# VH-VL binders against q9umr5, part 462

Target 1, 268 residues: q9umr5
Amino acid sequence: SYKPVIVVHGLFDSSYSFRHLLEYINETHPGTVVTVLDLFDGRESLRPLWEQVQGFREAVVPIMAKAPQGVHLICYSQGGLVCRALLSVMDDHNVDSFISLSSPQMGQYGDTDYLKWLFPTSMRSNLYRICYSPWGQEFSICNYWHDPHHDDLYLNASSFLALINGERDHPNATVWRKNFLRVGHLVLIGGPDDGVITPWQSSFFGFYDANETVLEMEEQLVYLRDSFGLKTLLARGAIVRCPMAGISHTAWHSNRTLYETCIEPWLS
Below, E stands for the ipSAE of ESMFold2; O stands for the ipSAE of OpenDDE; V2 stands for 0.75 times the mean of E and O plus 0.25 times the DockQ between their complexes.

## First folded at step 21 (VH-VL)

Design yh99 (framework fv_nofazinlimab)
Fold by ESMFold2-Fast, scan of step 21:
Structure yh99 (fold): chain C 268 residues (1-268), chain A 123 residues (1-123), chain B 112 residues (1-112)
Amino acid sequence: as target 1 above (268 residues)
Amino acid sequence: QVQLVQSGAEVKKPGSSVKVSCKASGGTFSDYAISWVRQAPGQGLEYLGEIIPMFGTRNYNEKFKGRVTITADKSTSTAYMELSSLRSEDTAVYYCARTKYDILPGFSDFDYWGQGTMVTVSS
Amino acid sequence: DVVMTQSPLSLPVTLGQPASISCRSSQSLVWSHGNTWLNWFQQRPGQSPRRLIYKVSNRDSGVPDRFSGSGSGTDFTLKISRVEAEDVGVYYCMQGTHEPYTFGQGTKLEIK
């Protein structure tokens, strides 16, 4: 009776990260068919996000086709951006709940272990020099790098995030908006103790202005212009916000209280 | 000076499990990924899987999924590879090797290797 | 899986002469502009593999300049300009672009 669940992982992740999540789903919704997509694992998670979107699209089509009642998406970290694009490019998706689990929906601007791993000599203040080059845009992390001090470069160079957010014009924008609006529920999860997603409010479509003051979703041009449907979804009562303190970035998919509070109610 | 030091040789019965360790020294354990590769007697190299200890990321070759488990203990700078349901065909030298995922200067694959651990599966 | 095919599999060479090993992949190994994760390894008898070349043409520290790598897309070559006695061993190409990572069958270089 429960709709199938498709799980999309994040940067440097694989299906193994979700073993606890699968256990929780099995306990509360026994019989649910859960598919954790083993695509773009490990190093391949660094491939351009549009390439990842195409690969994940090929994988989800047969799953959606077998579930005429609909499916749910649980998309973690970078995976939440992949799912954003899937919902926009697929004119035939049947997603009921899109559960975005600590994903940088408005982008990333943080000095984290991921930044130090990938760019050992760089700080967040100078990464724009690499990320907003054609070379940098061939790597997933640069596709959603959003430097609030170089917003002109972000708008012109971002080959992915600025386009799916409608922050830069694209010929497909109207169709992408129409497709995204077919989603039943947009469930946004995140919190102040994540430690990786910076600002953490990016998981709720908030982001820094040029002074590094966080502006919430309702103050963003993306929302005010209704570029891909956030304002319309909120007016329909289709956006759920579920912030939780005390959870680090790698613990979102293995915290039982979070699962029961923020995920379980949306897995009809 | 980077060294990957592996545990000693093992002799196992068919159907049992083996757990091989790989201790990293001379570098920062969290800066690198650890991969596992095996080599059957007189044969070539075959990839089993990888772990990135800093992120807890694990990725396995489909051929070994369900039988291989790779773990890491950051406090001891040690990675482990456990292979279950052993068959005679699993007799091989098992190597660990390190990889750096650093996109600014570029990727570095399998730049240093452990000395190898002979695993013999016999009845 | 990406299939890596080496040729020749047996390479007898006279000391001081050049040697060449070919490696072909069943799929393109290009990630982005310039980035191709094609590596070459040497395994001397009784020893662990040692990386000689990374990203097609870059020599590892301590690897003699007589070793060079070249190629693009699906066709790659390892060359030794003047073979020395210490070069005896098995040479493997490896691709790191597509998971699972895969190796060629190995080329046994022997002094004749």
Scores: ipSAE 0.603, ipTM 0.833, lowest interface PAE 2.5, mean pLDDT 92

## First folded at step 22 (VH-VL)

Design ki1 (framework fv_nofazinlimab; at its last look DockQ between E and O 0.75; V2 from the best seeds 0.85)
Fold by ESMFold2, look of step 23:
Structure ki1 (fold): chain C 268 residues (1-268), chain A 122 residues (1-122), chain B 112 residues (1-112)
Amino acid sequence: as target 1 above (268 residues)
Amino acid sequence: QVQLVQSGAEVKKPGSSVKVSCKASGGTFSSYAISWVRQAPGQGLEYLGYIIPIFGAANYNDKFKGRVTITADKSTSTAYMELSSLRSEDTAVYYCARVDFDEYGSYPMDVWGQGTMVTVSS
Amino acid sequence: DVVMTQSPLSLPVTLGQPASISCRSSQSLVWRDGNTYLYWFQQRPGQSPRRLIYKVSDRDSGVPDRFSGSGSGTDFTLKISRVEAEDVGVYYCMQGTHWPRTFGQGTKLEIK
């Protein structure tokens, strides 16, 4: 029988968005228990990420307890950051596959389609003023906003991303790395036509340098210093990279070819 | 120069609701946040919540959670605060105030609205 | 919630004499960027509040230099070196570091 699957949604999202993914799993792996967590829906997805981590932790504990053989996580967009934090803070998680579905793992620095339709004038160069303040850090998008032109402000102000990346010193760094390293596989999914995640390589732990040149995962300081275990996981053969072109941000969980290529093989 | 102009005074019965508007002029509405505070007669200031219009998202003081709704209309540069299930202790002047930001910090309440008296009596 | 405690709550002062208002917080107001988000407001009779001081000690534009702020961590002071008639009103401290933002109880400054 198949391990249970837990699904965590993203920004401005809800559990209904995953109806096609549920169908794909049921058709290809009948009998799989799939739980799409119905927490922090819609505008509640703007709550501080640590608040979301706490709520999702409370929801996953009983599911993991009922599945001693392990579970899989499928975590979409902002949800992939929630899931990575879960793997760090839970000293007893039993996650085999962590499937990160177009998640801004190294942060976001872009005028997303959502921001552009609200304000046609670009906001990305100025958003750091709000985000790197106590007021901005009380909202999820600012918890992973990563302005490569204000790295000192990011490192000092980030309440979430700089901590889970081990970019800012904190007393739990060693324990979080140990916990994260208990994952069986890290499956990274994303692509150049996403339209929201900026740079799209953030889904693969790539990110901009100060000149907005993308440095890939293996060029990042957090990888080189093995701050939270990426180098160890790669050396262990535990990292799977599954890029796919032609998929927009809202379509990752409703594309059958993507599911069959990048997700299904890891739902043992 | 940023200016905040609020809607006029209201007299309400217990159990009803009130919606106060706060229209901003000057500056860039998307570059700052709007706070809501109140002051009961002869009393101090109490913080209700705030909104960051570029996110369309508000944060509420738990004391008022479930009764306060804060929204913004970017097209008219107007913020709104609605307080429901009114009680006599909600009688107060309600203020909106700007929170500004730069690379050196955050600067709450540099610009205040004129205040809106809300009286709740039966 | 972070409790902001002002003293005194009532402060009668002779014109031309100094005044001092204390504000204490139940938690440190130093945020992770190194700033201390402590503010002072003045509310004259019948008016909206007005910010005087931001980030502990920085004077807002148009605020006379007889007003000064000081302090660190949890202990803060607003001083008026020579009280003038237009200084009558209620003074509030506010912290901007922790959610929810909270005010002190207010200090009513009166001329004897």
Scores: ipSAE 0.851, ipTM 0.933, lowest interface PAE 0.7, mean pLDDT 91
Fold by OpenDDE, look of step 23:
Structure ki1 (fold): chain C 268 residues (1-268), chain A 122 residues (1-122), chain B 112 residues (1-112)
Amino acid sequence: as target 1 above (268 residues)
Amino acid sequence: QVQLVQSGAEVKKPGSSVKVSCKASGGTFSSYAISWVRQAPGQGLEYLGYIIPIFGAANYNDKFKGRVTITADKSTSTAYMELSSLRSEDTAVYYCARVDFDEYGSYPMDVWGQGTMVTVSS
Amino acid sequence: DVVMTQSPLSLPVTLGQPASISCRSSQSLVWRDGNTYLYWFQQRPGQSPRRLIYKVSDRDSGVPDRFSGSGSGTDFTLKISRVEAEDVGVYYCMQGTHWPRTFGQGTKLEIK
């Protein structure tokens, strides 16, 4: 039988968004128990990410306990960060494949059309003022806002991303790394036509330097220092990168070709 | 130079709702957060929650969760606090206060409204 | 929730004499950025609160230099070097580090 699949949604999202994905999984892997977690939907997805991590943890623990053979995680957009944090804090998870579906794994620094209603373009450069404060960090968006021009503020004020990345020292860094390395495969999915994740390479742990030049995963300090295990995972062949063009952000979970190419191979 | 002007006093029956407004002038509304604090007669200050208008999102004190709704209209630079299921214990002066953000840090509650008295009585 | 405890709750002071108010928090108020988000407010009779001090010791514009804030971690103090008649009112400490934000009980300063 197929291992259970747990799906975690993104910002302003709900379980309904994954109806096509469920259909694809059911068609190609009949009998798979798929659970789309209906937590922190809609506006509630703006809650602090650590709060979300705790909520989702409570939901996945029973599922994992019933699946001693292991489970697969499909985590979309903001959900990908939630899942990475879950795998970091859980010392007993049994995740075989962690599929990060167009997630800003290295953070977000952009205000595309999808987010324009939240952030005017002119505000991108000034969002650090709000986000890197106790008031801003109470919102998920600020928890992974990564301003390349204010790196010191990011490193000091980020309550979530800087920690799970091991960019800021903390007493749990070694344990979190150990926990995260329990994952069988890390499948990174994203693409240049996403239109929301900025830069889109963030889905592959690429990100801007101080000049807004995009550097690859292997050029990032988190990789070079192996702060949370990326270098180790890559070395043992556990990282899969699946870039795909022509897919908008809201279509990653509803594209059959993408599913067959990037998701299905890792559902076993 | 930034000022917060609140709506007038309210008298409400138990079980009803009240909505207080707070209009900001003299600054950039989108760069602020707006906090709400209340003070019962002869009592101390209590923090209700705050909104970041640019996010369109609010954070609430769990003590009031489910009864308090904070919203903002960026077009009018006005924040609102609505309290439902009113009780006599909700009788208080309600204040809005600005949380300012600049390149040097956050400056919470540096500007206050004049307060709005809400009386809940049968 | 973080409990803010002020002492004393009543503070009668002779004009021209110094005053001191203590504020203790149940948890450290040092945030991840290293800042301590402790504030002092003054509320004169019949008026809205007014911020005097932010981040423990920084004085707001227009606040007389006779007001000073100090402290660290969980212990903080507001001092008035020479109390004036206009200083009559209730003083509150507030923490902005943890959610929810919480105030001290208030200290009522009166002239003897």
Scores: ipSAE 0.909, ipTM 0.951, lowest interface PAE 0.5, mean pLDDT 95
ESMFold2, look of step 22: ipSAE 0.839; ipTM 0.930
ESMFold2 (binder alone), look of step 22: mean pLDDT 88; pTM 0.910
OpenDDE, look of step 22: ipSAE 0.903; ipTM 0.947
ESMFold2 (binder alone), look of step 23: mean pLDDT 89; pTM 0.911

Design ki10 (framework fv_nofazinlimab; at its last look DockQ between E and O 0.76; V2 from the best seeds 0.84)
Fold by OpenDDE, look of step 23:
Structure ki10 (fold): chain C 268 residues (1-268), chain A 122 residues (1-122), chain B 112 residues (1-112)
Amino acid sequence: as target 1 above (268 residues)
Amino acid sequence: QVQLVQSGAEVKKPGSSVKVSCKASGGTFSSYAISWVRQAPGQGLEYLGYIIPIFGATNYNDKFKGRVTITADKSTSTAYMELSSLRSEDTAVYYCARVDFDEYGSYGMDVWGQGTMVTVSS
Amino acid sequence: DVVMTQSPLSLPVTLGQPASISCRSSQSLVWRDGKTYLYWFQQRPGQSPRRLIYKVSDRDSGVPDRFSGSGSGTDFTLKISRVEAEDVGVYYCMQSTHWPRTFGQGTKLEIK
């Protein structure tokens, strides 16, 4: 039998967005129990990510308990960060494959058409003023805003991304790293035509330096310091990178070719 | 130079709803959050919630959650606070106040509206 | 919720004399960035509140220098070096470090 699949949605999203994914899984892996978690939908997805992590934790614990052989996580967009944090705080998770589907794993710093209403071009350079405040950090979108020009503010004010990355010291860093390393495989999916995740390499733990030059995962401090286990995972062959062009952000969960190439191989 | 102008006094019956407006002028609405605070007669200040209009993101005091709705219209630089299921205890002056996200990081309510008296009476 | 406790609640003062208001929080108001988001507001009779102090000790423009804020962690103080007639009103401390935002009970300053 196939291991259960748990799906976590993204910002302003709902379970309905994954109807095609469910179809693909049912066709290719009949009998798979797929649970799309219907939590923090729509505007509720703006709640602080740690609040979301707690809510999703409560939902996945019973599922994991009933699946002693393990489960797979498919986590889309903002959901990918929720899942990574979930795996960091859970010392007893049994996740075989963690599939990060076009997630801003290294944060977001960009203005795209999709998010223009949230992040107008004129605001991008000044968004740090909002996001790196107690007010801004009460919302998910600011929890992973990563301004490369205000690194000190990011490191000090970020209540979520900087912590799960181990970029800011905290008493749980070692334990979180240990917990995250329980994952069987980390499957990173994204692509240059996403149009939302900025830079798109963030889905692969790449990100801007101070000059807005995109650096790869292996050039990031979090990797070099192995702050949450990326270097260790890579060394043991547990990281899979699956880039794909020609896919827009809202299509990652609804593209058959993408599913067959990047998702299906890790559903067992 | 920034001003917040609120709508006029309201008299409401118990169980009804009231919607108060707060129009901002003289500044960049997108760079603010708008907070709502009320004050019952002869009492202190109570925080209801706030909105960051640029995000459309709202945060409510749990005490009022389910009854209070805060919205914003960026095109008119106006924030709204709606309180439903009104009770006599909701009789108060309701204030909007600006949270300014400037480079100095004050992040406090540095500009207040003139207040809107809402009276709930049978 | 963070409880803000002011003392005293009533403050009769002679003109020209100093005044001091205490504000205590039930937990630290230091945010993760190391800053403390404690504010002081003045509300004159029949008027809207007015911010006097932000981040413990920073004074807003137009606020007389006879007003000063101090403190750290959980204990804060607003001082008026020489009380004037126009200072009559209620003073509130407020924290913005934690959600929900909370105010002190208010301190009513009156002239003897």
Scores: ipSAE 0.913, ipTM 0.954, lowest interface PAE 0.5, mean pLDDT 95
Fold by ESMFold2, look of step 22:
Structure ki10 (fold): chain C 268 residues (1-268), chain A 122 residues (1-122), chain B 112 residues (1-112)
Amino acid sequence: as target 1 above (268 residues)
Amino acid sequence: QVQLVQSGAEVKKPGSSVKVSCKASGGTFSSYAISWVRQAPGQGLEYLGYIIPIFGATNYNDKFKGRVTITADKSTSTAYMELSSLRSEDTAVYYCARVDFDEYGSYGMDVWGQGTMVTVSS
Amino acid sequence: DVVMTQSPLSLPVTLGQPASISCRSSQSLVWRDGKTYLYWFQQRPGQSPRRLIYKVSDRDSGVPDRFSGSGSGTDFTLKISRVEAEDVGVYYCMQSTHWPRTFGQGTKLEIK
């Protein structure tokens, strides 16, 4: 039978958003146990990411314990950062496929049409003042805000992203890398028409340099230094990149072609 | 120069709710946070919570057990604090205060409203 | 919650003499960026609080230089080098390093 699937939602999201994904899994993998975690819904997704990681950890422990041969994670948008942290902090996770569905893995630096209802004026160049403060770091958006023009502030202030990327030294870095490397496959999904993740290449561990030129994963210091295991995973053939054009941010979990191409093969 | 002007004094019965407004002028409302602090008669200052209007993000002191709701209306540059299930010990002056995110990293409550007296009595 | 403890709670002072107010926190106020988000506020009788000092020792504009802040970690001090009549009021320390933000109990400064 198929390994259980655990689904983790994104910012301002809820478990209902995945109804089509659940239908696709049921049609192609009948009998698969799929759990869409019903935590930190809606505005609760603004809670600090470490708080969310702790809550999701408590929810996944019994599911993983009942499935000693492994589970799969499908983690959407902000949820992909929660899941990556989960893989780092759990000494005992048994995740085979970690499927990152348009997640800002190297951070976010952009005003986007999706978030413009939140920001009536363009403010991306000034958000670092809020985000790199004790006040801003108490909210999830600021936990992965990554201003390429204020890298020193990012490195010093980030409570989450700089730590899970190994960009700021910390005592757990070696253990977190070891834990993350137990994953069987890292499946990276995203595309140029997402409209929210900025740069969209963040879903593939790409990001801006100081000139806002996108450097690919293999050009990033975190890859070159193998700070949390990306170089090791790539060398094992464990990283799968599945870009797809023509999909907006809210449609990744409701596109059958994307599911069949990028997700289905990894739900063993 | 930024000013915060609060709504007028209120007299309330136990069990009811109060909503205090805090209107900002002379600055960019979306560029800062608004804190709420109260002071019971003859007592010290107590922090209730804050909002970052850009994100609509709020944080509430657990001491109030979910009785506090803080909102902001960016179109009117006004923050609101609502306290429900009022008790006599909620009698206090309620202040709003700005948190400015400046280049100096000050991040404190640098501008305060004039205060709103809320009296809870039957 | 981080407890902020002020001493003394009542401080009678002769005009022109120095005054010193202590504030102790129950845990370090150093944030991960290496900065310490400790503040001093003055509340004159019948008025809203006014920020005097931020980040331990930085004076706000318009605050006289007879006010100074010092300290580190968990122990902080506000000093007034020469007390003037306008300094009467209650002084509060506050921290914003930790959630929730917390105040000291206040120190009432009075002229003898």
Scores: ipSAE 0.837, ipTM 0.925, lowest interface PAE 0.8, mean pLDDT 91
ESMFold2 (binder alone), look of step 22: mean pLDDT 90; pTM 0.932
OpenDDE, look of step 22: ipSAE 0.905; ipTM 0.950
ESMFold2, look of step 23: ipSAE 0.827; ipTM 0.921
ESMFold2 (binder alone), look of step 23: mean pLDDT 90; pTM 0.933
ESMFold2, look of step 24: ipSAE 0.811; ipTM 0.908
ESMFold2 (binder alone), look of step 24: mean pLDDT 90; pTM 0.935
OpenDDE, look of step 24: ipSAE 0.908; ipTM 0.951

Design ki2 (framework fv_nofazinlimab; at its last look DockQ between E and O 0.83; V2 from the best seeds 0.85)
Fold by OpenDDE, look of step 22:
Structure ki2 (fold): chain C 268 residues (1-268), chain A 121 residues (1-121), chain B 112 residues (1-112)
Amino acid sequence: as target 1 above (268 residues)
Amino acid sequence: QVQLVQSGAEVKKPGSSVKVSCKASGGTFSSYAISWVRQAPGQGLEYLGYIIPIFGAANYNDKFKGRVTITADKSTSTAYMELSSLRSEDTAVYYCARVDFEYGSYGMDVWGQGTMVTVSS
Amino acid sequence: DVVMTQSPLSLPVTLGQPASISCRSSQSLVWRDGNTYLYWFQQRPGQSPRRLIYKVSDRDSGVPDRFSGSGSGTDFTLKISRVEAEDVGVYYCMQGTHWPRTFGQGTKLEIK
């Protein structure tokens, strides 16, 4: 039988968004038990990410316990960060494939049209004032806001991304790295036409430098220092990068070609 | 100069709901958060919650989370606080106050004039 | 929740004399960015609260220099070098570091 699949949704999302994905999985992998976790849906997805991590942890633990051979995680958008953190804090997870579906793994620093409705009168360059404060960090979107022009503020104020990245020292860094390295494969999915994740390379652990030049994963300090295990994973062939053009952010989970090319191979 | 103007006094029956408005003028509404604080007669200040309008999301004091709803209309630069299932103990002056993100002081640097809400049978 | 404890709760002062109000928090108010989000508010009779001090010691515009804030970690003080009649009211400390935000009980300053 196929390993169970656990799906974690993104910001302002719900299980309904994954109806096509479920259809694809059922068609290609009949009998697969797919669980789309209906936690922190809609506006509740703005809750602090650590709170979400705890909630999702409580939901996945029983599923993992019933699947001793392992499970697959499909984590979309913000959900990809939740899942990465989940795998970092769980010392006994049995995740075979962690599929990060268009997730801002290295953070977000975007002002795309998609996000303008959220920040209609504020430039991205000013969001650091909100996000890097006690008030802003109470919301998920600030937990992975990564302003390349205010690195000190990011490193100090970020309550989530800086920690799971190992960019700020903390007593659990070694353990989290060990836990995360339990993953069988890390499948990174994203693309240049996403329109939301900014830069889109964030889905592949690329990100801006201080001049807003996008550097690839291998140029990032978190990789060079192997702060949470990226270098180690890559070395053992555990990282899969699946870029795809022509897919908008809200279509990653509903594109058949994307599913067949980037997701399906890792559900066996 | 930013000013906050609140709606008028309210008299409500127990079990009913009240919705207080707070209109901001001056400045950039999206650059601030709006907090709500209440003060029972002769008592101290109590923090209810706050909203960051550009996020369209609020954070609530758990003491009130089940009954308080904070919203904002960016088009009118108005924040709202709705308190349901009113009790006599909810009788208080309710204040809105601005959380300043722009200058980095945060905290509540501008206050509304307050709205008296009386809950009585 | 972080408990803010003010002392004294009642503060009778002679005009022209100094006043001091203490505020203690049940845990450190230093946030991860290194800032301490401690505020002092003044509420005159029949008026809305007014912020006097932010981040422990920074004075708001228009606040007389006779008001000063100090402290660190869990212990904070508001001082008035020379009390004036207009200073009558209740003073509150508030922490903005932890959720939920919490106030001290208030200190009622009166003229003897």
Scores: ipSAE 0.909, ipTM 0.953, lowest interface PAE 0.5, mean pLDDT 95
Fold by ESMFold2, look of step 22:
Structure ki2 (fold): chain C 268 residues (1-268), chain A 121 residues (1-121), chain B 112 residues (1-112)
Amino acid sequence: as target 1 above (268 residues)
Amino acid sequence: QVQLVQSGAEVKKPGSSVKVSCKASGGTFSSYAISWVRQAPGQGLEYLGYIIPIFGAANYNDKFKGRVTITADKSTSTAYMELSSLRSEDTAVYYCARVDFEYGSYGMDVWGQGTMVTVSS
Amino acid sequence: DVVMTQSPLSLPVTLGQPASISCRSSQSLVWRDGNTYLYWFQQRPGQSPRRLIYKVSDRDSGVPDRFSGSGSGTDFTLKISRVEAEDVGVYYCMQGTHWPRTFGQGTKLEIK
């Protein structure tokens, strides 16, 4: 008997995108109950991330309650940030594996293919003017926009990412860390050919310094301070890093080799 | 520099819908937001929602959610507000107004001339 | 929703004398960046609103220096040091810190 799997989609996404992932799970782990949450689809994925967290929380509570032995999360792209926030705010989550599938965990700073759809001209150096405002923070992209050249504005203006990363002091930081640390495993998946997540190492908690040099997870202040539990999880052997080249952003959940290598081992 | 020109007055029956346009000239349309505000005769200002055209994404006051749709066409530098299931209480002047991100003032620094929408049987 | 309460709602004033309009919010308007997104608008009879003041006290270009804004937290004031005939109209405060944005109910400034 396998633990139920909950799937959380990303920006401009829907549950149909995961049909191949569902097939892989059914083949290798027959009888697994898999729920792909059909909330905040398409343009609604631009809603504030805290609004999305609240909606997804309401959807996962009954699933987790019916599975006291635990559940697994597979969370794609922007969905990985929603899931990490869920793990922090839910005092009673029972997540064993949190599988972060090419998610911008340390933020986004780049002219991505889908950002070009939003911005027909390159604007990464100026998007902070929109994003670090009360108006911009009401949209999901701005909730994890992380301009390394305006770190002071990021730290002060971010309504979401700076909080869940413990980069800005807040009264819930200690309890959120405790809640997040109840996860059994954190499985980080991504790769250099993603084409959307920028830098792609954000999927592994890496990010740019002020000179746009990528610092890896262990070089990040939030890791060194153990702000939300990354150092503790790594010391516990609970962090799995599974990079894979040759996969574009829209293909992570439809690649059989990726599934077998990076996902399947963690679906108990 | 930036000017907002709205479509003309409308007279509508209850239960119908209205779509008001707001054409921007000057500035970079995709670098600011367009707010929609209404004013019933003799009454104050009421915020409906806004769109950030570069995101193609709108935010709606819950009071009007489900009846109001705000869109933008970047190719014509035009924002639209559509209000459906009209009632007599929707009789008002509807304004569009710019939110400029460049200088961090935000707010509504440039306003359209207003569009009178009258709902009567 | 943040409630914005203006006082007075009607303000008769003698030409050349000062005027003062109060605006109170039901919540702090200090946003997380330390700025306070409180605005004042003037609506002359038959015209669209015009922004006078942003961020509590910053005047827009072309706004006469007889207009000044002040306040903090939840309590704000618009002052006109010497009222002129062109100042008649309705004045609105608005908060931009919280969603949805909300206006005060308006203060009608009239010449006595």
Scores: ipSAE 0.806, ipTM 0.911, lowest interface PAE 0.8, mean pLDDT 91
ESMFold2 (binder alone), look of step 22: mean pLDDT 91; pTM 0.939
ESMFold2, look of step 23: ipSAE 0.806; ipTM 0.912
ESMFold2 (binder alone), look of step 23: mean pLDDT 91; pTM 0.939
OpenDDE, look of step 23: ipSAE 0.909; ipTM 0.953

